# VH-VL binders against Ubiquinone biosynthesis protein COQ4 homolog, mitochondrial (COQ4): the designs that were tried, part 3

Target 1, 235 residues: Ubiquinone biosynthesis protein COQ4 homolog, mitochondrial (COQ4), of Homo sapiens (Human) (q9y3a0)
Amino acid sequence: SDGAGPLYSHHLPTSPLQKGLLAAGSAAMALYNPYRHDMVAVLGETTGHRTLKVLRDQMRRDPEGAQILQERPRISTSTLDLGKLQSLPEGSLGREYLRFLDVNRVSPDTRAPTRFVDDEELAYVIQRYREVHDMLHTLLGMPTNILGEIVVKWFEAVQTGLPMCILGAFFGPIRLGAQSLQVLVSELIPWAVQNGRRAPCVLNLYYERRWEQSLRALREELGITAPPMHVQGLA

## First folded at step 16 (VH-VL)

Design u1 (from s3 with heavy chain F105Y)
Fold by ESMFold2, fold request of step 17:
Structure u1 (fold): chain C 235 residues (1-235), chain A 122 residues (1-122), chain B 112 residues (1-112)
Amino acid sequence: as target 1 above (235 residues)
Amino acid sequence: QVQLVQSGAEVKKPGASVKVSCKASGYTFTDYYMHWVRQAPGQGLEWMGYINPNSGGTKYAQNFQDRVTMTRDTSISTAYMELSRLRSDDTAVYYCAREGKTNYYWGYFDYWGQGTTVTVSS
Amino acid sequence: DIVMSQSPSSLSASVGDRVTITCKSSQSVLYSRNNKNYLAWYQQKPGKSPKLLIYWASTRESGVPDRFSGSGSGTDFTLTISSLQPEDFATYYCQQYYSWYTFGQGTKLEIK
């Protein structure tokens, strides 16, 4: 009569059949309205289990990744000292991250907590991925418009193999106009794939220790090149 | 000038607990990880674990995992190490050591406290 | 865990001598992301706290005399002390900080 309870805060235990229904429903809703980020999150939580295990295992093998798994850092308004970040020099990772949030009108808390992953450590991994996703926009110089998001999804697909990243990379372009599609295929995908292969796994980077680091220096350290063009303002 | 000043010597009986303090000065306490290292009489150095004073996140060495707790009070720039269920082979000098900043990675120990002698005897 | 082995465990020498102390790790401490060997050397005199001498295998900490030098890469490292001085008689420890933290067992350097 003690019963099984949640494995972590906000956990909703579900059967394999319930996961299948959630995956199908969230996929349909995300295609209908791509701005339903909550449905994209449900899709990722219900479909990526094997890939999350691969990501967790590679994090364990990397010394910095292992430290992240140990300490479970979070990027949220409750964990960030926004005043300190604002006081950092222009061009630092922390200042450019704040600039990204402001320009794109998002917050670190825009991402919902993980609910449907039935392993506490894998739930942290997908939560960390969501928090790091906005950091990738900053690193890659990509806005949150449809074209910028697709470019980031290509980078993430190469690095992570997550089903939701692969699906976003391949199906996202169907919403683009001809100009944006041509630019994506001829310039941006090759750039994203090359940088995704060259850079170390971005989940193995402890960003919370690096807010003061020059974004330019960090890009050089990771082997991330400047994007071939500006994406802001394209559809 | 960076200084780490530890609490005074302690004598304990087996089964008790001890809590050693390490007060930091001369730098921003929350910017640097704090480690604990012990040295039994006539023996080498043994790493016990660390605390991230900014977040409170910790890592403990395997052989201390069930008995050690590391905490901090950022308002007084002080780190603490508590070791429970003491036994005679826990008799040692306990050091705090600051992890230096090295290039946004983790690092080596650049400053050490003076040490706190803990004696566990019947 | 990475096990660190030092050799010799003790050593007698005279002022002015050159000595070497070796340290071997059970696996490489070279991190490919930054190409640094995560290996440090510490000096500890009787009754005192350890003192950092060398980090990243070969970089001297500020204020450490030029007679101390570190070398090696991967799994094999040495600390060399040229022209020993009276204040150099101490115990020396290597430490890896690549994957968590492990010290060697120490090398006691005694005066003849």
Scores: ipSAE 0.762, ipTM 0.909, lowest interface PAE 1.1, mean pLDDT 88
Fold by OpenDDE, fold request of step 17:
Structure u1 (fold): chain C 235 residues (1-235), chain A 122 residues (1-122), chain B 112 residues (1-112)
Amino acid sequence: as target 1 above (235 residues)
Amino acid sequence: QVQLVQSGAEVKKPGASVKVSCKASGYTFTDYYMHWVRQAPGQGLEWMGYINPNSGGTKYAQNFQDRVTMTRDTSISTAYMELSRLRSDDTAVYYCAREGKTNYYWGYFDYWGQGTTVTVSS
Amino acid sequence: DIVMSQSPSSLSASVGDRVTITCKSSQSVLYSRNNKNYLAWYQQKPGKSPKLLIYWASTRESGVPDRFSGSGSGTDFTLTISSLQPEDFATYYCQQYYSWYTFGQGTKLEIK
């Protein structure tokens, strides 16, 4: 370690060699057990540096993205006004997000802190990516089952180009049955890719300022279509 | 109706600090960014920065990055702008302004305070 | 930083005249996501706060007379007063809010 102190909270400075080893190890573990979110996180951080720069630069050029980068909003239980979200009208982004969390028994706090990104701003970008993941589930109407996760991962891969997303999208289906695989390839992946290409960069959305917005209206705004019938998502 | 009421005129010496307040009413204070703009005598408008009253997040213009501090008290719907190390060229009318929105897009200043005259003189 | 160049710096006109003020941004302020130009026009009278006239380049603020109109896209914008009224003598400013916030230097409209 070059003796440089941490750049941000939880930052662990790593050498290129260490980073490579971490990438290899985390990849192996993630393949072995895709539910190891911590390993997926490590893989994302250790492989995503170049892509994160591109994303960051894109955000800087976007009016809303620049604001997000400036203000560094976080999505966590401590930052969310859950009472407010609960009070929002049905069909609003905030209410539907809350419903998603409840139905899928997911907490915003389950996202691992960034550790292995050697740039403070990029560390935030990947953190933001992680924290908006559940928002993307909400936005796309995708459940947290295997198919839903794969669909979101494909969408994310198209949107961000992150190696981790790409790998996840490709390797996610490995354990799927024939029928699920057929649906995935014939309907869900094309849908995810199409929407991912059509929608603007979703990292440039200041979701925290859109809680009251109709989810339907937001989908329309972003050009996101209804999911294929085979996915019982959040309407 | 939306109203922004600023604190009264200030006279300061060079090197001192000034803190101007802006009390908002007629809307949910935390839902709109508050900006500060100043205008030197006979000069144009100069953006100083903004605060997100909900999070406390701020952005300052480069010219003020090291001297300005924007804060808010949500309990009384009041934004504050403190400018330190005052110079004669800081003599200006200081305005708070609300950032307006259209369909969740923001940016223009739809309501302004009445302005606060700050005079910096030896 | 986006620089706003306003022209002219001053002009004299008579009541009833058509007045045009131009504003040029150093970079495009057209946002692709919503297809809106992040440009506003303000009016300021002596000793008063600025007043919003136009936002999104062409949308008139509520209560603003119809004689005020904004046009343009990308980098070139225009504020037009179709028939100048006595109360319109003031200083006008353009503002971009695409990349943070910057104002034009202002245009002082004086009575001829």
Scores: ipSAE 0.923, ipTM 0.966, lowest interface PAE 0.5, mean pLDDT 94
Fold by ESMFold2, fold request of step 17:
Structure u1 (fold): chain C 235 residues (1-235), chain A 122 residues (1-122), chain B 112 residues (1-112)
Amino acid sequence: as target 1 above (235 residues)
Amino acid sequence: QVQLVQSGAEVKKPGASVKVSCKASGYTFTDYYMHWVRQAPGQGLEWMGYINPNSGGTKYAQNFQDRVTMTRDTSISTAYMELSRLRSDDTAVYYCAREGKTNYYWGYFDYWGQGTTVTVSS
Amino acid sequence: DIVMSQSPSSLSASVGDRVTITCKSSQSVLYSRNNKNYLAWYQQKPGKSPKLLIYWASTRESGVPDRFSGSGSGTDFTLTISSLQPEDFATYYCQQYYSWYTFGQGTKLEIK
């Protein structure tokens, strides 16, 4: 969209062949070490262009989604008023989001900028998706352990159709023990798929305008039910 | 009590710019979007755009995209609308309007400023 | 993008009359997530700012008299004033807020 300059900060234009190689390499690395979040990011950026367009187009048609695309809000340490969020009532979205970050010892910050998406607006969409991912853990009540991540990936696959989410949902389970795999297949995947189909697209929620909302009320509004079991204690 | 108080009337020449202010009181300024709506003499209401006072993010109506700038100063709870390259058909009353919200949904305008008359004549 | 059409453009009525004003949108303004119609009605008296009457198509703003009511869904909406009062002679606007913001062209209610 920029004239002579890059499409956006840090953009690295790549050929289809280069995208294929980056996708294959990042997929292999993320499968080998799923905590390589930088490789998961590369995978998402080098695959899914068509699906990102579908997501962007549906966001444009949604009242809140269009506003998000226009204003480009960020969920990061530099944009969040942590003091305000901490002052919110118990059970509010903002308070429970901070609790999730603290309990799981994760940060809303992204250290790697979006690089390989060749459209500035689609680059924002995938960046927003990454930031919303932690919010989705909060909404679904899922921890950041391997089982919890796979459950979230199934929800995301249903919601977004992103190839990286489908691949993570399908191949992530091979890293689980038999006990966790049985629970995943018999209980958690059906729950995640049902909720992913019922809930509206979570990219269309303007979280920054609803931090004060009760998480319970928000879950009820979205049709998100309680998980069939507590995931944090499962190996 | 919510109040929106706008700056006084302006008379401008074609080609000039005008900046209208809207001072808010009686609520937390950064919690509600501020919109600008104008009304030419004898005409209806025309939406110009909004500003998110928390982030400074804006959206402008297509007709004004290249000429309007909306800003705010959160320290004095004041929103601003600047319209440049004025033409005689920009003669109008300019209103600020607060975006109301119900249970975390929004979009209607629940409080309006008194209006600022801008006259553009040569 | 969503065009709002009001009818009639003007109308004359007497104190005590029941009046109706219609508003049509070029696309549905019903949002499936909250099942609300994103439509508001405003009253504007000469020389004054607009005043919110109705939002979410049928919810009366506080302080608005009971004689004002809104109805309709999707693309077709109606503002009804029962037993018209002298202070009700004004111009009425509908506004959608589903896809950005647009107003109807207005309906001027004049004394007969």
Scores: ipSAE 0.825, ipTM 0.933, lowest interface PAE 0.7, mean pLDDT 89
Fold by OpenDDE, look of step 17:
Structure u1 (fold): chain C 235 residues (1-235), chain A 122 residues (1-122), chain B 112 residues (1-112)
Amino acid sequence: as target 1 above (235 residues)
Amino acid sequence: QVQLVQSGAEVKKPGASVKVSCKASGYTFTDYYMHWVRQAPGQGLEWMGYINPNSGGTKYAQNFQDRVTMTRDTSISTAYMELSRLRSDDTAVYYCAREGKTNYYWGYFDYWGQGTTVTVSS
Amino acid sequence: DIVMSQSPSSLSASVGDRVTITCKSSQSVLYSRNNKNYLAWYQQKPGKSPKLLIYWASTRESGVPDRFSGSGSGTDFTLTISSLQPEDFATYYCQQYYSWYTFGQGTKLEIK
């Protein structure tokens, strides 16, 4: 970045050395405690530049992706019309997303702002990736437990190629019991990979224009199959 | 029935600004993008840009990026297009058009306003 | 930007004639996700607003007569009027909406 000032809101200009240190530190911390989402975020921002460019370029070539890049939609409590979503039919993307947030006690506002990406557009791409994460949980029917998170990370890794997704996908299973690990390796990972490869880039979906769509119909459209039954019963 | 009703004809001098309105009815205004297209006398159609009435997000064609401003008032389901620094070659009929959708894919213009004639003359 | 090129720019025909208008895009407007061509055809009569005829290259808008048909895929598209009626004399425009929005230069259909 040639400019001495911030390129976007929350941007923290950093030198290559500083980025390297941040990457190393965040990686160590994320490995130590995978629940440190802030460290995972830092790791993604400091290591994902090349991959983000590829994703951005892919989005630019997609009619819907290009529109997303242009309009910069955000998913937060302030941007979502919760009343509208609540009024939608059961089984709709909007209603199921709300249900997911409620059942799992998560908020779209928990996503950390982008800070260490030295390109405004790429900063948005990674922000969008973060904000659609819970949407992917909804889309895939995955809970926010360890197993569900790993499955989503595998799907994301295949979809985006982001280093943080890959790392999360590989290191996540280290804390699983033998039975969970077996199911993960034998059923869930293959399912995630297959669906990740088959589905179009999920960052190119304008979710905000699809709240009324049946989740089932959307899954069919994307070629996403039902998850294996073991996801709800395991850790 | 979907209707787009535009404001009346305008006559402006070079350098002035013009603001055209488009009132939508018969559908939920915030659920559809509103586009603006102009047509110079005896010429073809030229896309100017669009507004997302829900978010207020806009996209302008390159030729108008520095001169056009699209806004909306959701309370009265009305879109506005303001063109500044008018030139003689801005003389045209200006249309608002709704972007249609099929199975959540968008792009074509399914309803059009009646058009607003803007004449720029010294 | 995707450039749309129509041919011919003008043509004369008689009532009952079969008329064909072509439109070429500088890039493919076929979307792989839904396998749809992001192309529309509009009719415009003098002093009137454009009217949507065809979208997704081949789908007729409601109320459009069956004599109008759209065909083509990728970069080459055709609007066909099987039997020209007196009310069909107008200017026709193709439009792509794959990458933003651009129109062809138009084809004026006149009475012979």
Scores: ipSAE 0.703, ipTM 0.875, lowest interface PAE 1.0, mean pLDDT 93

